VHH binders against MCM-like protein MJ0961. Designs and how they scored, part 1

No score or structure here was measured in a lab: all are predicted.

Target 1, 362 residues: MCM-like protein MJ0961, of Methanocaldococcus jannaschii (q58371r317to678)
Amino acid sequence: RNEELIETLNELGRKKNIIDILSNYLISQIKGYELVKKAIFLQQIKGAFKFLPDGTPLRRDSHILLITDPGIGKSTMLRRIARLFPQNAYASVTTATGGGLTAIVTREATEIGDGWVVKPGVFVRANEGTACIDELTVDKNVMKYILEAMESQTIHVNKGGINVKLPARCAVLAACNPKRGRFDRNLTVIEQIDIPAPLLSRFDLIFPLMDKPNRKSDEEIAEHILNTHIETATKDYKILGAIDIDGITVDEKLLKYYIIYARSCAYIEENQDLYLGEFDETKLIMPYLTDKAKKMIKKYYLEMRKLGEGDNPIPITARQLEAIIRIAEMHAKARLSDKVEDVDAEVAISIIDDCLKQVAYD
Structure headers, positions and changes below count from the first letter of each chain, unless a header shows other numbers; antibody chains are not in Kabat numbers.
ipSAE, averaged over its two directions, is called F for ESMFold2-Fast, E for ESMFold2 and O for OpenDDE. V2 adds 0.75 times the mean of E and O to 0.25 times the DockQ between the complexes of E and O.
[cut] marks letters that were taken out.
Atom coordinates printed by the task and the answers are left out, and those that the model quotes come from them; centres of patches stay.

## First folded at step 2 (VHH)

Design b02 (framework vhh_7b18_3)
Fold by ESMFold2-Fast, scan of step 2:
Structure b02 (fold): chain B 362 residues (1-362), chain A 118 residues (1-118)
Amino acid sequence: as target 1 above (362 residues)
Amino acid sequence: QVQLVETGGGLVQPGGSLRLSCAASGFTFSDYAMGWARQVPGKGLEWVSYIYSGGSTEYQDSVKGRFTISRDNAKSTVYLQMNSLKPEDTAVYYCARGYDFWSEFDYWGQGTQVTVSS
């Protein structure tokens, strides 16, 4: 409960373009991809805590899929997010098992005899954080476990005399390559996605990242990555990796504190750098939709539904509406607001619209 | 295009029962909340019941314990079971499509008349 720190975080939240600045700083290793960086940053902030009348929690997490050509910085993005917080986790489908992603029940010797032990998998360890899943499409048998975890937000273990439900309320940041390993620019994006519709529909945002045949852009991106990695590899990271926002020095520690503060379910404790603690409902940022934001979102959704008349390969459902609402809430929280205003709705609509246009069938 | 078709209205005596059905088409039914609203003669439109995509239900105070909303996603149909009907329940009943995050409706059926009289 450091009052000076909280005052600094509140001041940062009032700065112009704070979300754009912080999202670029979060993934500074990669030049460009501003919308992808913003989406990933907002994913870390999470949506509003909401419950159905029966007490069932509504999904506050947005799931993001990066479908990329080889050599684009997808693994760099995933590893950066996996290392952001202790509860975040990284897994590659090339080495992961279903049990490694969910939970394993094994027989282990104890001082009082043989016992059955539950070992939490990636999704359980990533509870209240982000599970970064690389090489999503390399093993179709493993995709089933990923789908089940995303649908249930819990992992149910009923083996070896153990019957427990483990929470797995995490955001999924997944990456894969197109069907033939790289994009064919003469084919539609949707034709090149090797993911079953049930799993694909769980992702709020799908970003196709194509390798552009532009020598100068590739050189600029490579140079930026190399320079950023050199800076972050030094023991004086706090000096070399810091940025200035109108007189406030922001290093990685302050960025992490800002994200935790904006999430409303985490507390900063004097004796710990980062602490999730118990919820304080009176301090929870619970952004509500203003009438203007609601009308903007509704108008866009209904227009998308009209354009979806006919044979379109991507069905427009209530899931897109819920995705827009989640992202708008994340944006409002990221600027430390308890209101989802027109600016938040505009950003959410822009992100969803860009994704749909890129993957939609022409 | 979205279409909602109500059936099951009619004349019933006080204390009787009716079941309204609403067949939906033109959208993925399981992704939406559904509800019922009614227009009493001489009054505005009032909400009666709401069922979320996940199955949770809400009722206005005057119908709690008497009306039950349910859905069959396989048939793309929502139902309103009305028991212990009162003359005050006389209205045109409308089926409507809604959202999980708010009870606002965007598509409506054409309505079905329910008359509770001796």
Scores: ipSAE 0.000, ipTM 0.228, lowest interface PAE 16.6, mean pLDDT 78

Design b07 (framework vhh_7b18_3)
Fold by ESMFold2-Fast, scan of step 2:
Structure b07 (fold): chain B 362 residues (1-362), chain A 118 residues (1-118)
Amino acid sequence: as target 1 above (362 residues)
Amino acid sequence: QVQLVETGGGLVQPGGSLRLSCAASGFTFDDYAMGWARQVPGKGLEWVSYISSGGSTEYQDSVKGRFTISRDNAKSTVYLQMNSLKPEDTAVYYCVKEDYYLGSFDYWGQGTQVTVSS
């Protein structure tokens, strides 16, 4: 890390509405959907680093599902995120196989002679990053491999004399269309999601993105989807133009460094000597929940449970509480804070509340 | 106890090559991203390269096309192949163990000096 770069990143973190500005810049190709863009941005920041007493790392990643009408630009969003970092990856279920997502074992000639070789799939390649899974519902057989990877966070290979566990600790950003290709506004959202409950429950955030009530003709929709998909698949992703934030020019590279820096929480102004040749883990700053934030999150969780008492299709459990805490920690990290304050809890609650009311409570 | 031991530094002429190695111990090597950072005289630290546990790599713009990072999980070792070295590459090079997030560090090696001079 460069000293001048660190000073610039710290200045950016102090700017008003920095998270809103950077999240919109990250996915500037799509107009609107500010809450969705914020959630995806926070997903890239990742949650606080946590361990079980035995040293096992806990999930820090939030999984996001976009269920969209045609033409919204879901593939554009996914490919933008997939190209953000080398460890991010893109796959379409239309062309993916179970082995292509997890791992394939083949016999090949190697430097040591003939042998079995493991070829890592998308989830293994996306370890410590984001796996962008498009057209999630097009093949039910492929969905089982996605569920298994999300549940275990490892891919176990036990074939051809090879017995290894490959890490697959990645965020999943998935997208699909409703059951009949478009939302029917006379039906509940949950009735139109063609995903088994075990897989659906792994997503912390589910965003139904509906187009205008008056839909375009089938030809216009198909043409838009095909052109968007072809352009994204066959040509280099266009580099974003720079933006100015109070005299600081932010280009794509500076955005990437901001995200990397925010993930660490170790390189804030108070700990400058950490980037000067020494790294002391005892000085690593992790965001902690303030009393005010705890009270806000607890109050909302109890309200959600009360709303869920009447045979709700999405049960309100500790999972939602964990999701709120994780997102609040991501937000605090994104503004370079070691404290999860009321503003962070408010943002996390607003994101979760919007998702639940659109999907579960209609 | 986590240990990172760098080797392979030295004096080389402009245009020359060096290969740095970092032997890691005290943690499950396969589960963590590894990287290289350097301290240039008169400047602070700057990132050179990293490699994820899945094998994905990233490079600082100034070294792209000249440096290659790789890892050997069976030997718990990370490498930095440095080609077409320039005087401005003169620095102390550190092997770094990143935590489960890119850009976070929990351990740094002692460093190895690379001097590019005629």
Scores: ipSAE 0.000, ipTM 0.103, lowest interface PAE 20.5, mean pLDDT 75

Design b12 (framework vhh_7b18_3)
Fold by ESMFold2-Fast, scan of step 2:
Structure b12 (fold): chain B 362 residues (1-362), chain A 119 residues (1-119)
Amino acid sequence: as target 1 above (362 residues)
Amino acid sequence: QVQLVETGGGLVQPGGSLRLSCAASGFTFSSYEMGWARQVPGKGLEWVSYIYSGGDTEYQDSVKGRFTISRDNAKSTVYLQMNSLKPEDTAVYYCARDLYDSSGYFDYWGQGTQVTVSS
């Protein structure tokens, strides 16, 4: 039953290197990029719930940008995450409109006349999930809507007699290519990112992936093609097989259960489907910062502020401090802890430091 | 609904050229890697070429230097330019959408177009 499932999840959370193992399993289709996979896994876990004194929720989500050479598999990563949960969503800027990302207000005929109808866009549909935004740099005019959604976590509709605020508290996993389609090793990374500083600064993590495309062997591809030809006209793409972790078989369903359990208290339906009911703070994994973790994070933040003084396209502000805290909270939750310890702060700092050194500091 | 429609096949003499086209619809074409595979009469499918979303290309050794894959994202079309054709190139050619990963999986296929190289 549910109790057996919870016992299994708790046992799994105590396994050595569980976060590294599960993050690699989540995106097993791509070889390497272990740090990127870990960051994306932690993004799915989400930070702790925090509120301003007036009850306004603070951002618990970290936004990730993948800027990649061709053939790395950025779209594969985004589509994998978009398929993970029903509340996750995928959009390409190539086809997206401002209204399609936020909300559309249209007039519809009714039996007694015409009325205005609100149709939720990608960010609203991805509320409490992840919005996967592909080809971020193909249309500059769309970027303003993305920036506004990321800043406000709310889509305000005031049209056709409708005045509502729709929640859009989602993580953004975005991807693009460099300005010239491929990285030039003789130029700084920041020179090759075709994104305005206000939007770029909203991403907690920016991963420049400058690897060469993996070459596929003729035999491996041919064998897959032959097997596909033998199968029926209906083709089911299966992303994940099962793995064994010290006698525990982890499949797609158990991975999803683990993520939801780590994010918040999971109410399990009688058929073992996951259900997230109303939030009760006593039932949520809401880790708090220990003094050790606070001191470590603050020390790093102050050191980075000094390094970033002067003209820097990505200024070090309170937002970077909040980003480190969010990732540290995600790591603590991912190991099923109610405390953010020094180990969590170390991981968060290492991820942020790697990104900042590659993007902002040559 | 995902659709891939191949055109441009036909009968050609050895040493001749053909250009295959694959019109894609029902998905964001620019986000996907695309490939060509062929089925020789009496044999299974054989991979020919693929093109990554960013434009990088790969070729089977038997077609390197003779075939060129390209894409036009504005038209949602992938092409295979086949030069210096040999009788051994006679096959049904399939366009496929490739979900790029470490294994290279194709999830949608076209109906195929016949290429016959004969004197």
Scores: ipSAE 0.000, ipTM 0.113, lowest interface PAE 22.5, mean pLDDT 76

Design b16 (framework vhh_7b18_3)
Fold by ESMFold2-Fast, scan of step 2:
Structure b16 (fold): chain B 362 residues (1-362), chain A 119 residues (1-119)
Amino acid sequence: as target 1 above (362 residues)
Amino acid sequence: QVQLVETGGGLVQPGGSLRLSCAASGFTFSDYYMGWARQVPGKGLEWVSYISSGGSTEYQDSVKGRFTISRDNAKSTVYLQMNSLKPEDTAVYYCARELWFGEDYFDYWGQGTQVTVSS
């Protein structure tokens, strides 16, 4: 364990607005979408480790769906996250098969005859990471494998004499277009999501990203592009390089170290460039809900239950409550705290509230 | 008023089966995760299984492949099908409503039903 590096990471965690700064840096090649970037960053931090009395870990991942107009850069966001860590994986439904997402069993000759070999698919390879699933709605036949993986967090292989369950405890970051390729602003968002209710209900956060062109926004985008050309030539799809936070130079490697440290787990890059030491559960950041945060989350949940009565298409269930808790815990971890305080609850509520108002409410 | 009423416990021989039922009332059943926990006399409470509002299930390792949790939202009932019962499964089984994963895991409990696995 590198003590100097850990001291630097702790110092970063104390900086004002560190989560906003780092989440924007994570996907700096795309201007705007600050709330979406924050949600994706928090997804990478992952929720609190929670264990049953027998030592079995409970679900800590939140699933995010981006449903976007063309040109928003959804594939750029997904590929950026997929390349962040070796545990992360990318798949497009346009080319994916059920076996490619889950596992393939193949026959291989051995010294003692033919043997069956399991080849892990995307969800198994993304275990303890993020599975980035692009073009989610282009093939309905593939959706059942995605739903099963998200539901069970395990991939069951029962083929060729092999009967084994493989862990697939991963976050899902999925993206798609609306039913007709772009949003119709005269229709509700939910009417334009081409995903069956069982699968849609597994996503904790649904971000409808509509292209709303206006002159001021277009000028801001143009200035960003021009400034990028001035500063970095024509690097449209790459992180812009290092940033300075109160005298601390943050490059991609330090960003990755910060995320790993906030997760409280060891990670070894292929070249051993990124190693904080072996997993030590005594040093896990295990956020607990403070009384203030708990009351705030409960109050919001009950208010949303009341507003969700009547003709709203998405019922407010215990799932939304769980999503708020997981995001609040992620936010506390992201600021290197073992306490979920009112600030963490406020951020989690703001993210959920934004999603619900765009998808389920007027 | 939230009420959880369990039925289906009893005496069974090793290798036998029992189905536990829990009738829920006083809340919107479909909104909540439901679970089963058990307590052996003189031992701590241990979680057995839970089922989400959407039907996703999780099991304690010692019961995987033998126990199946299910729910009927129209009847506001959760079930635990217990197969290949072992003497180690002898316990009081509680139906519970879940509010928070890993913290306030169960906010309401049934009264419990005794399961005894003995020859």
Scores: ipSAE 0.000, ipTM 0.125, lowest interface PAE 19.4, mean pLDDT 76

Design b19 (framework vhh_7b18_3)
Fold by ESMFold2-Fast, scan of step 2:
Structure b19 (fold): chain B 362 residues (1-362), chain A 120 residues (1-120)
Amino acid sequence: as target 1 above (362 residues)
Amino acid sequence: QVQLVETGGGLVQPGGSLRLSCAASGFTFSSYAMGWARQVPGKGLEWVSYIYSGGSTEYQDSVKGRFTISRDNAKSTVYLQMNSLKPEDTAVYYCAADYDWEYLSEYDYWGQGTQVTVSS
């Protein structure tokens, strides 16, 4: 455990707008989509680690669906998150199989003879991390495997004399296009989502990302080309992409340490590698809801439930309340607090409200 | 390693045709929108055409009806078929992918450019 590193991380957590700054830095190659970037950042922080009285762990992960016009950069966002930690994984449904997503059991020749081999799929490899699932709607036959993995959070292998349960407790960051390739502004967003209701209901956040009329201005394109030529000509080695936050240089490594620290009061091994294995429950950041935050969340939930009375494509249930609580906890953890305060509730409500207005009510 | 390599430029007479090709490597081509931009001598850089991952296309007004953008995902190649070429189409043409693959890249993927000259 590095004391100097921990002091730096605590100092970062006290900086104004730290969550907005770090979430924009996490996916800096895409301009705009600040709310989406914040949601994805909070997804990496994960909710509070909680257990039912019988010892069963509660879901702390929020699942995010990006439904985008072509060219928005959904694949860039997913690959960025997939590369963030070794525990994260990427798959495209265009090439994925059910076994590739879950686990494959096959008989392979080895130097010592033939044997049964278990090859963990995307969800197993993403255990305690994030599974980035691209092109979700391109093959409906594999959607059932995605739904089953999200529901069970465990992949059961019972084949070739092997009987094992593999943990698959991960956040899902999924992306797809609308059912006709791009959004039709004359139709509701929900009519254009080609996902069965059981699978769609597993996503806490659904973000419709529509293409902008102006993709790039002539000036922006010119500057991009010029900067590329300048960098190619100089060939100077420097730390690219690092940012300064009030005298603290934040690079990729420090961003990763901050996320892990916020997630679990980070366990940093003596070799300074990030640890994402078994957590000591006493070291977890487990934020509790303050009375003010409880009142704000309850008021919003009751208002949305009342607004949702009638024929609604997404029913307002306990799932939405749980989603708000998880996101509020993630935000509190992201600012290194053990208390979910009004600011955390406000951010969580803002994110959920944006999604509901765009998908269910607008 | 990401590369966009443009080919098919050259000298052509007014009213003639050229087909530009851009061979992409090092990223999942089918997931990216692809476009063409040109730098006309004496003018700034201007966007020419765009093709989304789903196949929808858009064109600058001055080339609409004359130019056709297409893609072959199996070959990781985007094409610009240029018909009824005019002297004002003379420019360096750049191929671009809409989004960069790497987090720390501040830039979309761009090709090196290919010269198109339309003269008598």
Scores: ipSAE 0.000, ipTM 0.144, lowest interface PAE 21.3, mean pLDDT 76

Design b24 (framework vhh_7b18_3)
Fold by ESMFold2-Fast, scan of step 2:
Structure b24 (fold): chain B 362 residues (1-362), chain A 120 residues (1-120)
Amino acid sequence: as target 1 above (362 residues)
Amino acid sequence: QVQLVETGGGLVQPGGSLRLSCAASGFTFDDYAMGWARQVPGKGLEWVSYITSGGDTEYQDSVKGRFTISRDNAKSTVYLQMNSLKPEDTAVYYCARGEYSSSWYEFDYWGQGTQVTVSS
């Protein structure tokens, strides 16, 4: 029953290295990239619910950009996340239109005859989930729709006599190649990112994934993928083989339960075989910053502000501070804790620091 | 709808031979790599062999020289000829469809599996 399941989930949250273990299991198709897997896992956990005094929700989601050499497996990561929950969606900019990403209004035969119909695009379908956007830089004209969706968290449709505001409060997991197809080690990372500053600044985490002169065989890569997953004549990938965490058997279904539980305890998934109950605000995990964590985050932010003085392409602003806080809260939630402790702040700082040094300050 | 149906599994004595077949439907067979993987009791799924759309083959080191993968595009079928079978080859064998990326194969559809038992 639900009570027994909840007890099992709470027990998992107390296990040592639970976030590292579960994040690796979530994207076990790809060998390595443990930091990226952790960031993507935390993105699925989402930040704390916060509201302005007028009731307007604040952004819970961290946006992640993967800038990769060809063959790193970015598309595999994106497709895995897109298939994780019904609320998640995948699109490639190579085939997507502005309307396909946002919404279109068209005339179609309906039960009442011909009429104007709103067809939700990727961002609207990904509401409360993750929009996985592949090949981000292939069409510059499409980028404006992505930026607008990320900024507003809503899609406004005012066409064909229809005036409606659709929610699009989703995390964005985007991927692209460097400006010339692969990284040039003689140039800075930022010089090779073909994304306008307004859009680039909306990503909390930017991961440059560079191919190395590596003797790792195609066999080893294929074997890793095959050792973990099986697609049994269905359209969805499934995890083959549960893992054991101190006597608890964790399969894909239990992983999904853990994620939705950590998000805030009480969601009915579209497929009723994955059910934790109705949404209940009283059961929300609402992490709060401890004084130690607050002091640690503040100290790091002020040090980065000093390093950011001068001619830097990505200035350190309130956005980076908000990103650190969101990731720290995500980490605390992922441990099923209502307190953001020094360990959570350390992980958040480590992730942000690694990204900033690779992209902006090295 | 993509379908992969394995046949040819069974019980065989050590040193014996079996030929597995996989009948594919629902896609343009000639455009895809095909592979075999196995689930050994107590272990995860491990790759055995693949054959590209162009006919190039690769094998796991433990089966190299004993197993041969082949395909018949006219019949939309891939085969795995298994010779000199060992008790360690006991597993459920799965047929899979793959498409080559720049550095690896992405296997997106799998059959239901066929049991191979090597025992005396």
Scores: ipSAE 0.000, ipTM 0.130, lowest interface PAE 21.7, mean pLDDT 76

Design b28 (framework vhh_7b18_3)
Fold by ESMFold2-Fast, scan of step 2:
Structure b28 (fold): chain B 362 residues (1-362), chain A 121 residues (1-121)
Amino acid sequence: as target 1 above (362 residues)
Amino acid sequence: QVQLVETGGGLVQPGGSLRLSCAASGFTFSSYWMGWARQVPGKGLEWVSYIDSGGSTEYQDSVKGRFTISRDNAKSTVYLQMNSLKPEDTAVYYCARDEYYDSSGYLFDYWGQGTQVTVSS
């Protein structure tokens, strides 16, 4: 029965530092980068559903940009997330086309007969999941398709007698190198980001990752090589171990269940292993801002607006306020709460503030 | 079924050059990312370079400007051109297949047997 599983998940949500522990486990192949891992973990939890008074849906997903020196684990992080759920997807801009990212319409023979066929691209396949986009800045023509998908959250196909809108409500986890291939410590981070302002403004979190020559620690690389040889010999390709959290054994399957449960998606149609029951919209964790959390977020936003009227290279707008709220909601959901409390606002402010200090400040 | 075979290692003087080759078989080579990693004798492994299926490259900072990774899809071969070699580059060099992304695998799924590079007098 699912009741025992749900009780276990609820118990995990009450554990101290559960978000830090689970986020580190999610990307355990890379040592360090605890803040980045936490942000990526929260991105998988997703924000609350929100609508404007006219019924227009607001974005629930937070988009993350990793801008890295060569030799850092960006590809490891992206592939780990892309492998997490069937609805997640990976693409490199080096090989991607506009149609490969969005949708292609082609004339093919089908079981039903000959006709026009829509082949969903990365963003459509990543609907309700995460699209992991590597080498974001390598082709500026492809970047326009990424921006359009992020803005509309739908892909409109109007070709070959077909007129349909395909959902593409996904989080984007993107990675790129600085303009000159590596960071120049004598220049501001923002000067080294080769992304047009409209696209850059869609990312809630921008992490500049400057690292020494090793992409991974020597120990992690050695361990992976050894485990690969062992698994090849036994025809068992699983190398990720389990962890213990105060007497609860957490393996990859339980981590996946926790994430789905925190989203309040009780059912995954394509993956029966993640089935926790029938999908029920009334059981979604829909965090709302408490009065104390609202006051904390408003105060921070107003202070940042005042600083943004000065010499800061990135403008502070309503988008930053929305980003803070989304991350605070993700944090509340990650601890299985339907209330965004002061602790959630504090964590969201800390993450945003650290990103702004790295990107907008020296 | 999948095999990666490295060649081109050897002894070279400081400031010299070597070209490593990795012949791949048993898979659709053009669809996969390829990389090189090295292990210094008595120490740990470190990643050196990647080349993706589209030809985009990444390098460890200590080798950037000196090493060049390339691929020939028609020959199912990845290369590592090593210039201005230093004694600290002395290591066993491993060719690795990194999956062209799908939902099933881990970062590295197949490795070669390694080839010794010695940079000394």
Scores: ipSAE 0.000, ipTM 0.161, lowest interface PAE 19.1, mean pLDDT 76

Design b36 (framework vhh_7b18_3)
Fold by ESMFold2-Fast, scan of step 2:
Structure b36 (fold): chain B 362 residues (1-362), chain A 122 residues (1-122)
Amino acid sequence: as target 1 above (362 residues)
Amino acid sequence: QVQLVETGGGLVQPGGSLRLSCAASGFTVSSNYMGWARQVPGKGLEWVSYIYSGGSTEYQDSVKGRFTISRDNAKSTVYLQMNSLKPEDTAVYYCARDLGYDWFEEDAFDYWGQGTQVTVSS
């Protein structure tokens, strides 16, 4: 059974525009935003497994920030991704605490006596998955926990006699509104992002999603927010219909299998709804940069460095170069290739360039 | 000198309400993580509610919707409003300060009040 499934997945990977088709299917509840959907899809595919000489794993995840006008459907996108896999998680900063995001240590009665207990937070539960963080900017004091999780990829607990490091190697898909609730087109996008530079710099991709300029009143904004919450709740319970790709019927389960296969991972069906087989490191898709892809990425990076010399709200650093490489590797994996070719570099550059033009240079 | 002094405990009937107050001195309440924990007979010590420096709050599942934690920064006081009290809420309630997260670590509750007895009985 697994071999027939794997053959089907390989056939899908060879189809024209497969990444565009699957990324639109992943978030079919929202019309448009094809580039955002593609970026989110690639984020689920994850980058290559890379390790430092000492065995320390390097970050393979790209972090995405959606900064949106009310009514765009940011919460719908986040909840869709949070629901995709058991290891994905959703949290709203409006209700979350630092401990709820990272870990809480509390004292509880046990049959053997009272003891300290660690309750894993959102980032720990999202390990090897995606943490979907809604309303990111509503509480500035919570941001330090988010930055810590993104930087260290671990949550250190040293409390109540417990001293442990919990893995939190996850992608972050975060969303927020502009400083004043909606975009002011007379101001730069960066002036309207209320996030400290250290945290903002961790996001590889920042997408400003603006509503149509005819919405001007606070009452209209409030109605949009309420309607979005109602629509999001309804969509959360929608069973996705199947699509046909050249005679292959793709439903949500096959989409999930495709993503797992592109990651070269398997989920055991015990408390999981998917099983592709035993994890085999030798079958991992390990993308490597071709010389042509290297030259294209380097040329673009150096051009951006030249434009960004001087005071720039989002400085172009080695982190942007690493981000482009991660996205290019994700694209190659998404088409089931171990070679990062010019087409992969072109897509990664296009995504990064779109974000930078709207945020850093607009 | 850091001190936490709880008041507001007492005997209340099931379905009743009580408001606990925690008067803090020697530090700034708004700059710290504050919480309430209770010693339930037979259950040991358990956390009840947290309020973070930014004002975000968290509650144990069994009290969610019934209890509300709040603070008055000008009075250096933390409150626990307890509504719809149940016999199971009978406990000694402690106000506690948590050092909170640093960028690289967390610490335990470092200061506790003396506790205040809450008894829910008909």
Scores: ipSAE 0.000, ipTM 0.092, lowest interface PAE 23.7, mean pLDDT 76

